# Designs tried in a protein design chat: VH-VL binders against f1miw6. Part 45

Target 1, 251 residues: f1miw6
Amino acid sequence: MPHFAKPLLRNIITRNLFNSIKKKQCLQYLQTLRTLQYDGFTTVYFGETDIPESLVTGEDFSDGYYMPTPTWCVVHAGGSQGWVPWKYRMFLRDELCIKQEDNLFFEFCDVVKKAYGKCAIVVKERRRQDATRPKEGKETEAQAHVPSVVNLTSVTCCPEVAKSYGHKLLTLPSPYNYLNPLDSAWSSLKWFIINNRKEFCLQSVDGVYSYQYILFSDLISKGIERINLSKWRTITTKVRRWENYYLGKLS
Below, E stands for the ipSAE of ESMFold2; O stands for the ipSAE of OpenDDE; V2 stands for 0.75 times the mean of E and O plus 0.25 times the DockQ between their complexes.

## First folded at step 21 (VH-VL; framework fv_traxivitug)

Design ab1 (at its last look DockQ between E and O 0.01; V2 from the best seeds 0.00; counts 0 for: pae O 12.5 > 2, placed apart)
Fold by ESMFold2, look of step 21:
Structure ab1 (fold): chain C 251 residues (1-251), chain A 122 residues (1-122), chain B 107 residues (1-107)
Amino acid sequence: as target 1 above (251 residues)
Amino acid sequence: QVQLVESGGTLVQPGGSLRLSCAASGFTFSNYWMTWVRQAPGKGLEWVANIKQDGSETYYVDSVRGRFTISRDNAKNSLFLQMNSLRPEDTAVYFCARSFSDYGYQSAFDIWGQGTLVTVSS
Amino acid sequence: QSVLTQPPSVSVAPGKTARITCGGDNIGDKYVHWYQQKPGQAPILVVYYDSDRPSGIPERFSGSNSGNTATLTISRVEAGDEADYYCQVWDYSGHYVFGGGTKVTVL
């Protein structure tokens, strides 16, 4: 259930306390990140993005067709060295739950260790996805009044797993998503989808519905390829300058 | 196919109120941040306000904060701008615009309506 | 709030190249988007994220952004390119900001 209306005064005070906590978390995040970078850790941004199927097809369900439209989850990682040399993952997220794959993060940590050595692995703070994602084996608790924890909706990122490979796992506070270069890469991908989906969309010729999945995968793959090393360097350079701006402002 | 159609622009007196509507069609409205941009006669474009996909976040240019309220109804594929305490400097064509963004930052406006004229004059 | 400075006008002969600048302090740290607007019409997006083109925009339109200047370049200018052009960013204060506009006249 979403929040109903709360008393205005208490909401204002709660929002102000929440914002103060998030500013402190952002400052701590930036200071920790800079320390790790100084200490020779390679920064890697690990994360996921949701791509609703309607974004790919361009279909309009405004005629009263029941939602939800299926949503696809893409999991990948990158940084100033480009995309991690690791095959991104894609899986369906809809009303049927998909169990998290604990070994996926383990595999990821091994790959980046071999590619870059010790890494500062940055993930975003998990917020709204927790409220809607099934929690296998856990008691349900209200999330509307509690800040989200570190986990991705599709992948559990255990700090102990990262530590066992010599990595450090960092969380980026939710309101500061613009300080995550991977989110800029995801935005570039989704704008590519919006502007190229007609070129990759085929009519069903003989009723083979798997063609839509194949075209979706091809479109995503092509969009990821367009974000080459030069593009990643531009993205990370812009983010670093925003980080410097806010580090000075928050200090 | 993909359309944004504004309505509700008219002549109003200073201090008056007006509600603009924007009807969206041909795309999944709830995937997009929605935006109002205005253009005074003979002048350039000015961003006015935008609203998150689920309506939970709104942002305004300083000159309209406290007077204008942006809202949306995803069930009706509609965007609204409630304008109160109207001033002569609010006279403009008001455009409805679509923006894809997960979080409402660093984005462009890729689909625009044709606009609705608001005139604030005695 | 950020200010984006554009020249008020640019004149260009058919077949030549028009360059429209958008000046701002450290604009190279931001993503710049460009719009074309013909008289009495809504703007249309012609370049986004500094240098990408939406579907339907010819390759004659290109963009660059570095330092304090973003540039929209229209090569092989045609009479149909005569319009007002606006740059736009999202600034450090969280506001969307447009430049003042540049009228491109094709002689």
Scores: ipSAE 0.703, ipTM 0.867, lowest interface PAE 1.6, mean pLDDT 81
Fold by OpenDDE, look of step 21:
Structure ab1 (fold): chain C 251 residues (1-251), chain A 122 residues (1-122), chain B 107 residues (1-107)
Amino acid sequence: as target 1 above (251 residues)
Amino acid sequence: QVQLVESGGTLVQPGGSLRLSCAASGFTFSNYWMTWVRQAPGKGLEWVANIKQDGSETYYVDSVRGRFTISRDNAKNSLFLQMNSLRPEDTAVYFCARSFSDYGYQSAFDIWGQGTLVTVSS
Amino acid sequence: QSVLTQPPSVSVAPGKTARITCGGDNIGDKYVHWYQQKPGQAPILVVYYDSDRPSGIPERFSGSNSGNTATLTISRVEAGDEADYYCQVWDYSGHYVFGGGTKVTVL
């Protein structure tokens, strides 16, 4: 009978260790972020959100035919200064042979440099799904693998690129994604889409058929515009309160 | 090959001054925090000072504050430690070390030089 | 400044497991790094971020950190593991702190 207790205890210990590690990561993130802020870095949150077409169309797929609706990925950035004066990008995921536009992050880094100077660019940590491919590669020097690249779904964020522009790339630990004000902004955008999609519908009658077209680009644009500086300040203030709470709790 | 080579360690009298140098090779020197660590004879490791990549930030152990100055020349891949008002207790092997940092987090020292001996004695 | 406390010495027989502790107030909230130093040599990083290993460091070196104690574990100890071991932390204010060091003797 005693043999079965070992795996359960191991799992509990592993979970506790994992939680401890994540807490440390959070604390380090927060401390680094504060340090950078004190050093005059402007904090900018860079990220993406998925917008299924079903959200836009309002189609209730409750009847079990899960037709995968196309999903749009919107990429943008913001912070206490509002939206970054950079044109958001929108990608269709199904067409995503997303050639990771390697140039998008360069463009972004240039824009934020011009707008704000040196920035702390915060991105969400992606779960390393792909760590399983043993890169057979060469005895590359035991450089503490600073993850050289944080891959968003549509954009590759490279710390070296950020650095070349005088920025710092920070990764927000996954358990603490709620410390990203961009998530609140995305939620607001999605809410706007749901509530205002009818105003962006065009009706076209072609003979016997009536079609409704949603001006999706306009809907997204208007939704983004509605998240004004005041709203961003509110969101970032809330996040800051949480950050302070965790700094106090984890220190 | 990644390498750090310290130089400048000599015998000096109390109250004297000395400048240590560290030459870096095999890596992008300007990408890293750099650190001095010392070890007195028969004693443990003691952090002395570190310097940010661009030299804009420097930190010191309290015992050397106001006496020692860490600096760097990224164009020459060189780290320096100016030591003034030297004391017998400053006698140690001084190591140059590369500090690895992830996303602004300072962590540990992954590359070390072989050290240079500084002896402060009357 | 946070004080890190290490035992001055640990003795271990070949093939056995050595455990070196590093004590500190709430050290579990900090990442602990470990260095091996042999006589007349520079320190070598053997464990970083509590439990990660640099390339080239054998798997028999492992680390843990919880509560007020970090531990370096050396399994299947070899004669070549005889050295001084130091724990180290960063205090988030730009300062580094080393433990007093532990001499590991292989009997």
Scores: ipSAE 0.000, ipTM 0.477, lowest interface PAE 12.5, mean pLDDT 85
ESMFold2 (binder alone), look of step 21: mean pLDDT 94; pTM 0.962

Design ab2 (at its last look DockQ between E and O 0.22; V2 from the best seeds 0.00; counts 0 for: pae O 2.6 > 2, placed apart)
Fold by ESMFold2, look of step 21:
Structure ab2 (fold): chain C 251 residues (1-251), chain A 122 residues (1-122), chain B 107 residues (1-107)
Amino acid sequence: as target 1 above (251 residues)
Amino acid sequence: QVQLVESGGTLVQPGGSLRLSCAASGFTFSYYWMTWVRQAPGKGLEWVANIKQDGSETYYVDSVRGRFTISRDNAKNSLFLQMNSLRPEDTAVYFCARVFSDYGYQSAFDIWGQGTLVTVSS
Amino acid sequence: QSVLTQPPSVSVAPGKTARITCGGDNIGDKYVHWYQQKPGQAPILVVYYDSDRPSGIPERFSGSNSGNTATLTISRVEAGDEADYYCQVWDYSNHYVFGGGTKVTVL
C-alpha cells in the first residue's frame, strides 16, 4: 500500500494551489466591482435558472439521467433597484433544442442603458464543461446542439457588445457564487413554485398544451412579482456585507 | 410521496468502516444537492456533508474530513456515506436530507429521512 | 466556524407566544432557517429565508433576522408545538451550521 499516501498528498497540494488561484480571482473581481461602483456604474446581475417541469407539475422521475420531461430556462436580471425593467425570457430546453434567440444580450444592454446608464453587468463564471457556446461547426441546422447543461446561459454575453453601450461585463468566480444575489432570487422563485403550483394546476378537461403553458407562465410571472423591491434590497444588502467580509479577509 | 429512506446503520467497533445508503423517491433526485446530518443521542443536529448534483463537489465538516466520503448514484436515486476510521464520537442517528436549491449554498433542508442509527462502541 | 447560540429551553403557556432566539455575530447577514423536531422524529422545516413558511406550516410560525439575532416566534402556542427547535445558516467557510437547539415546553 506504498502509493496510497503519495497520491493523497499530491492531490491535497494541487487542490490548495487551485484554491489560491480562485481566491485571487475573487479579490480581483471585488476590487474591479468596487472601482466601477465608485466610477458611477450601476451593478446589474444577469443570469438564468433552470426549472424542470417536475418542479411545476409534481411529476415523479424514476430515471433522472434521461429526464424525459422538458426543462424551462428563465433569463432575467436584477440588483439593488429590483428587477431590471426588462421582460424576463423563458426558453423551453429539450435535449434536442435547436433554436436560440439572437441579440437578446444586445437588447438587454440597450434596456439597462436607458434605465440606469452605464452598468457593471455581472454574470457567473461559465462551467468548465459548458458547451453552450460551440467552438466549431455546431450551429448548423442539420446537426442540433444538444448539450443540455444545468445552469447554462441561454444567451451569449459578449464583452464587446457590453462595451459598445458603455457597460462593463464582469465574471463572478464560481467558488464564490453566493456573492450573486440573483441566485437568492431564483431560490425564492423556486420556493414560490413548489408552495403554490397546485393553485395553478389546469383543471379543465379541454386543456391543451398551450393552455397549460399559459398557467405555467402565470405561475412564473407571479413568483417573480413576489420578489419585490424590499426583498431585493434585503438580498443585495446581505451580499454587499459578504463582499465586504471577503475584501477584508482576502486583502 | 416525496421520501428519503436511510439504511445501513449498525454497531461497529472503533476504527471500523460502514457505508450508509439513502434511497430517494417522488422527486427529481438529480436536480438537488444532497446532505447528511447527524444527531448524537440526546444532542443537537450537526451537519456532516454536502454533495453537488453531479457528484463533482463535496464538502465536509472538519471532524470527518478525510474519514468520510459522500457519493451519489443518480441512476439509482441513491445517496451514500462511506465512513472509515470510526470513532465513538461518530455515534449518532444519521439523516439524509435534500438541499432545497440547485446551488448548494444558503439553503434549507426541506425533506428529511427518518434516520439510521450508527453505534461505535469499544 | 460560526457558532449559533440558542437558549436551552423556553417555557410557554398554551395560547401565549414563544420567542426562540438564535444569536451569532452578524447573523443578519445570513439567511436563517428553522426546524421543528419532535421526539423520535426527523426535523421539519418551519421557516426558511429568515421569515418565509413552507406550504402546510401554520401562520402562527413566523421569523425575523437582523443584527446579531434571529428569532422564531410561535404565536397562540398549542400543545402540539412542544418540540426542539433549531436554527441553521450557511457560513463563510462553506459549512452549514446548526444552533444548539431550544426545547419548547408547553405548560
Scores: ipSAE 0.701, ipTM 0.866, lowest interface PAE 1.6, mean pLDDT 82
Fold by OpenDDE, look of step 21:
Structure ab2 (fold): chain C 251 residues (1-251), chain A 122 residues (1-122), chain B 107 residues (1-107)
Amino acid sequence: as target 1 above (251 residues)
Amino acid sequence: QVQLVESGGTLVQPGGSLRLSCAASGFTFSYYWMTWVRQAPGKGLEWVANIKQDGSETYYVDSVRGRFTISRDNAKNSLFLQMNSLRPEDTAVYFCARVFSDYGYQSAFDIWGQGTLVTVSS
Amino acid sequence: QSVLTQPPSVSVAPGKTARITCGGDNIGDKYVHWYQQKPGQAPILVVYYDSDRPSGIPERFSGSNSGNTATLTISRVEAGDEADYYCQVWDYSNHYVFGGGTKVTVL
């Protein structure tokens, strides 16, 4: 009688296995990061955040008419030294295939090389939405598949490009996004936007998209500027504490 | 004013089901993790469940796993706790709370409701 | 699951200093949060991230965390400080754990 392992147990086992794999990935990430840090690499977090215009307008879409408001993608980088001395980029996520500016990552790598020398560039793991059911296939050794390419929505991050500048590209596993101080910075930025939007919305009398863009850019700029070096140090110190905890827990 | 208001706590028989609600006001509800905490009469605080801003992640204390479901409706600024297969040991005041975000980190629970009493008794 | 251990009670005279401990294995590697709860009321956050204070919480409340022990310190204790105090941590599994609580009595 094939014991019908209750589907619930399979889900628990799968979740436990998934959790185990992700824990291992986290440990590998942290170990690699520490090794690079000891080797004199400066840790820089590179990433993007989405800012819907509704966040600025405060339009309560409670009435079910989700008019898709334009969403802006902001790309920037930071770390223990604050914001990277690189101009953040802002893109409108229109239906138009944002041409991945391949050149943007080159520019970024050059700038951080000049500013900090060799860097450990940390990016978030892109949740492959399409990761269909793991086919039951072979236990291929979870070689830390350094993804050959990490695609941000707007920027392609290539490990080989990073390497050509003397950098190392690291991917942060998705369950551990709180180990990315950039996410904290983005949250702070979004918080700033929410709390200060009234000052900026009153000025947007004109339904002209271009005018909204200018105000939005100013709001983002001011929000970014408010995340000063002291705040970055606080955020990175907190992250470091979490990293140490996980290194101790998972070793 | 920032406020959380729980509702739905009643007397229910063992094996019964109950849905608790928490109405949020005075803050951007969709920006925060939310949580349920319970306190049995004369006992300490026990974390029950938490839910991510977009509802994509949920976590439960082991004692309620498979029986309780935390959910949220951001459009209605509402948090829910569906409780099934209730047991006498589930008798408690249930609090909804906001997870404090400091620089984007999940921190402590900074805003609490007044709680709603759930009594499971034959 | 991380077990947090608190003394069941602490007695303190007015104007003196109360110290409430929260013990746990390697608790110093975690952030500890503290709550005050008065009878029939919801808990109030009094210390977060080991030593940070929410707005509106008096400076008399302070926290520390090292090794296997976190401590909430209430200096110049007042009658209004009589309450139950709970320590809390967030664990690796996105679970929260509370201590058993400490009843502070002002004598």
Scores: ipSAE 0.085, ipTM 0.693, lowest interface PAE 2.6, mean pLDDT 85
ESMFold2 (binder alone), look of step 21: mean pLDDT 93; pTM 0.949

Design ab3 (at its last look DockQ between E and O 0.01; V2 from the best seeds 0.00; counts 0 for: pae O 11.5 > 2, placed apart)
Fold by ESMFold2, look of step 21:
Structure ab3 (fold): chain C 251 residues (1-251), chain A 122 residues (1-122), chain B 107 residues (1-107)
Amino acid sequence: as target 1 above (251 residues)
Amino acid sequence: QVQLVESGGTLVQPGGSLRLSCAASGFTFSNYWMTWVRQAPGKGLEWVANIKQDGSETYYVDSVRGRFTISRDNAKNSLFLQMNSLRPEDTAVYFCARVFSDYGYQSAFDIWGQGTLVTVSS
Amino acid sequence: QSVLTQPPSVSVAPGKTARITCGGDNIGDKYVHWYQQKPGQAPILVVYYDSDRPSGIPERFSGSNSGNTATLTISRVEAGDEADYYCQVWDYSGHYVFGGGTKVTVL
């Protein structure tokens, strides 16, 4: 029978102290965000999501593991004004490992400056999470190929780049990711995908990966359009109410 | 095609232990948070626990914290619930369910197993 | 944990509209999901994110959520809609919470 170890008392005490530190970081984040909003900065949430091919196809796997199934990374941004008027980006995760496209954040900062003026650009602390997380749940093999769903983030967001456009870059502390309205938008997109995938798939076209990608990108485009301004206002209104709750609780 | 099948429910004495299993098929199990939800006979649904895709984060309802342990084996597409110090109040049908979202919050449960009955009595 | 209050039962004639309420403090700040459960069966998701339907759920099922009340509305009720219905949220304390359930009887 497998043995599942209980946490040590030291680990419980360490987690309680960590929670206290993270609560203070969340309070500081929220206070900074409110100050920027009062000072006329437009809040924009910039981020990414992974859409595994299996969400679209639903195809089963053979015994054991085989070549990693493609995972599509979508990079976009939005806020109470809706999606930023910026063409979202979509990558295969293995392409991101090869290229590491750093120019996207420069282009994004220019677009939002032209659209909204000075922005408070909010990103999740994904890079810090990867740097501090132990690799215990991840299997490393002699070959470099692992499931792409656990690959590194696609974009490097530099505070000095944001500053050069008159923006401020804020990092949302990782325990409070539910204060990121993009997560709700991404979930709505994934719901749209699973509910509509039959209408967009070439179900009998085996081995034609390029056509599958074209139809999938059209599905993504339609799903993003379905998340209209009214939906964005609902999402950001709910997030603001949660922020107000935690400002009262943590202050 | 997409399926969750629970097993391991049986009669057990108060204070005893039991391990529930849930076998997943028809989807990439490691991409989803998973959850356990229970229902006492003639009563409503109660969330019990959930677990992150890689197993690194677990959350529990207060009444089971310290007694129950949720775990997963992604290589075997399996979810588990180790139940210790069982009480008569733990008598319920236990469902495993898929959390539809990459995140462990604000989510619906879109795929459910048929459940396995746990009875705790003398 | 939050408490979600549902009426224990609702009776409705075939072809009429059933309205099932889910009460909670500031429930409009949360996403509400609704499940249908028939005797001896697993729950089925019928509404998610307050008002959206999964594929395969008839358009007769609709939802709304504002203030302190979320509502599941079943229009043109059929005998097959007879079931227990549960609302569900993720609350401010980070727990998933279900309502107590509403038995819908079609007479």
Scores: ipSAE 0.748, ipTM 0.886, lowest interface PAE 1.3, mean pLDDT 82
Fold by OpenDDE, look of step 21:
Structure ab3 (fold): chain C 251 residues (1-251), chain A 122 residues (1-122), chain B 107 residues (1-107)
Amino acid sequence: as target 1 above (251 residues)
Amino acid sequence: QVQLVESGGTLVQPGGSLRLSCAASGFTFSNYWMTWVRQAPGKGLEWVANIKQDGSETYYVDSVRGRFTISRDNAKNSLFLQMNSLRPEDTAVYFCARVFSDYGYQSAFDIWGQGTLVTVSS
Amino acid sequence: QSVLTQPPSVSVAPGKTARITCGGDNIGDKYVHWYQQKPGQAPILVVYYDSDRPSGIPERFSGSNSGNTATLTISRVEAGDEADYYCQVWDYSGHYVFGGGTKVTVL
């Protein structure tokens, strides 16, 4: 009977080790971030959020027919200075062309350089989906094998590109995504969409059919605009408190 | 091939000065923190100094602070260690090494040179 | 300055497992790196970030770090594993600290 206890203990140890590693990563992230901040880097959080069309339409798919609704991806950036003075991008997920994604990060890096100077650009950690590819040490030009799942921030954010503009690219460890104020901003945006979508509806009555059109671009634009500098400061202040907490707890 | 090659190690008198050089090849030198590590004869490894990619930050072990200066020329793919007021205890093989950095995290030293011997003796 | 403590020597028979410890106050809160150095050669990174392996390093080399002790484990030890091993940490202030080194002898 003693043979069954070994696998459970292994899993517990592995989980604890994993947690320990992630804690260390968090500490490193935070320390690096603080160092960069002290060095005069402006912290900018760059990311994307998915907005299912169902969120906009309010369609309750409770009746079990999961029709995959189109998903829109919104890409933007912000920080303690508010939204970056860069036009947010909106893409239909199915239409995301890989080539457009690379140019987007270049454009972004140029804009933030002009606006803020040198920046610490924070992005979410790439889900190592491809943990299985041995890092063959060839500096082969990372032809960004665009993973099939196009995460604009995960696929296009290149440290070398950031560096070429004088920026630093930082990855926020995945367990600590709540330390990204952009997520709070996205939540606020989604909340705005849910609560205000009716105001952006146009009714068209054709002789036989009535159509409801949602001015989606306007809805998103207004939602983004409502997250003003004051809100950003509040969000970033909260994040900073958490950061300080973790710096204190993990050091 | 990724390579670091140290040079400049010689015999010097106490109180003397010496400049070590490290030539980097096979990688984008300007992308990496660089470091000097020394090893006295028959002793362990001792970290000496680090320098940031752009040279804006430098760090030193306390025993060399004020005497040693780490610098770099990214255009020449070169790392330097200016050593002044040398002491017998500075006698060591000096290694140049690349600091592995992952997404802004400073990590271990993944590439090392073969070292250059500095001997401080009367 | 954090002091890292290593045993001065470890002896191991061929095919057995060698464990090299690196002690330090709350070392578990820091990433530990390990280097192998053979006589007259430069150090080689064998483990980084407590347990990650560089390309080309055999799977026989593994690392762990918890509490006040980091451990380098060399399984199925070979004669070629005879070397000095050093643990290292970064103190997040730009400074690095090495352990005193451990001589591994393969008997």
Scores: ipSAE 0.000, ipTM 0.484, lowest interface PAE 11.5, mean pLDDT 84
ESMFold2 (binder alone), look of step 21: mean pLDDT 94; pTM 0.958

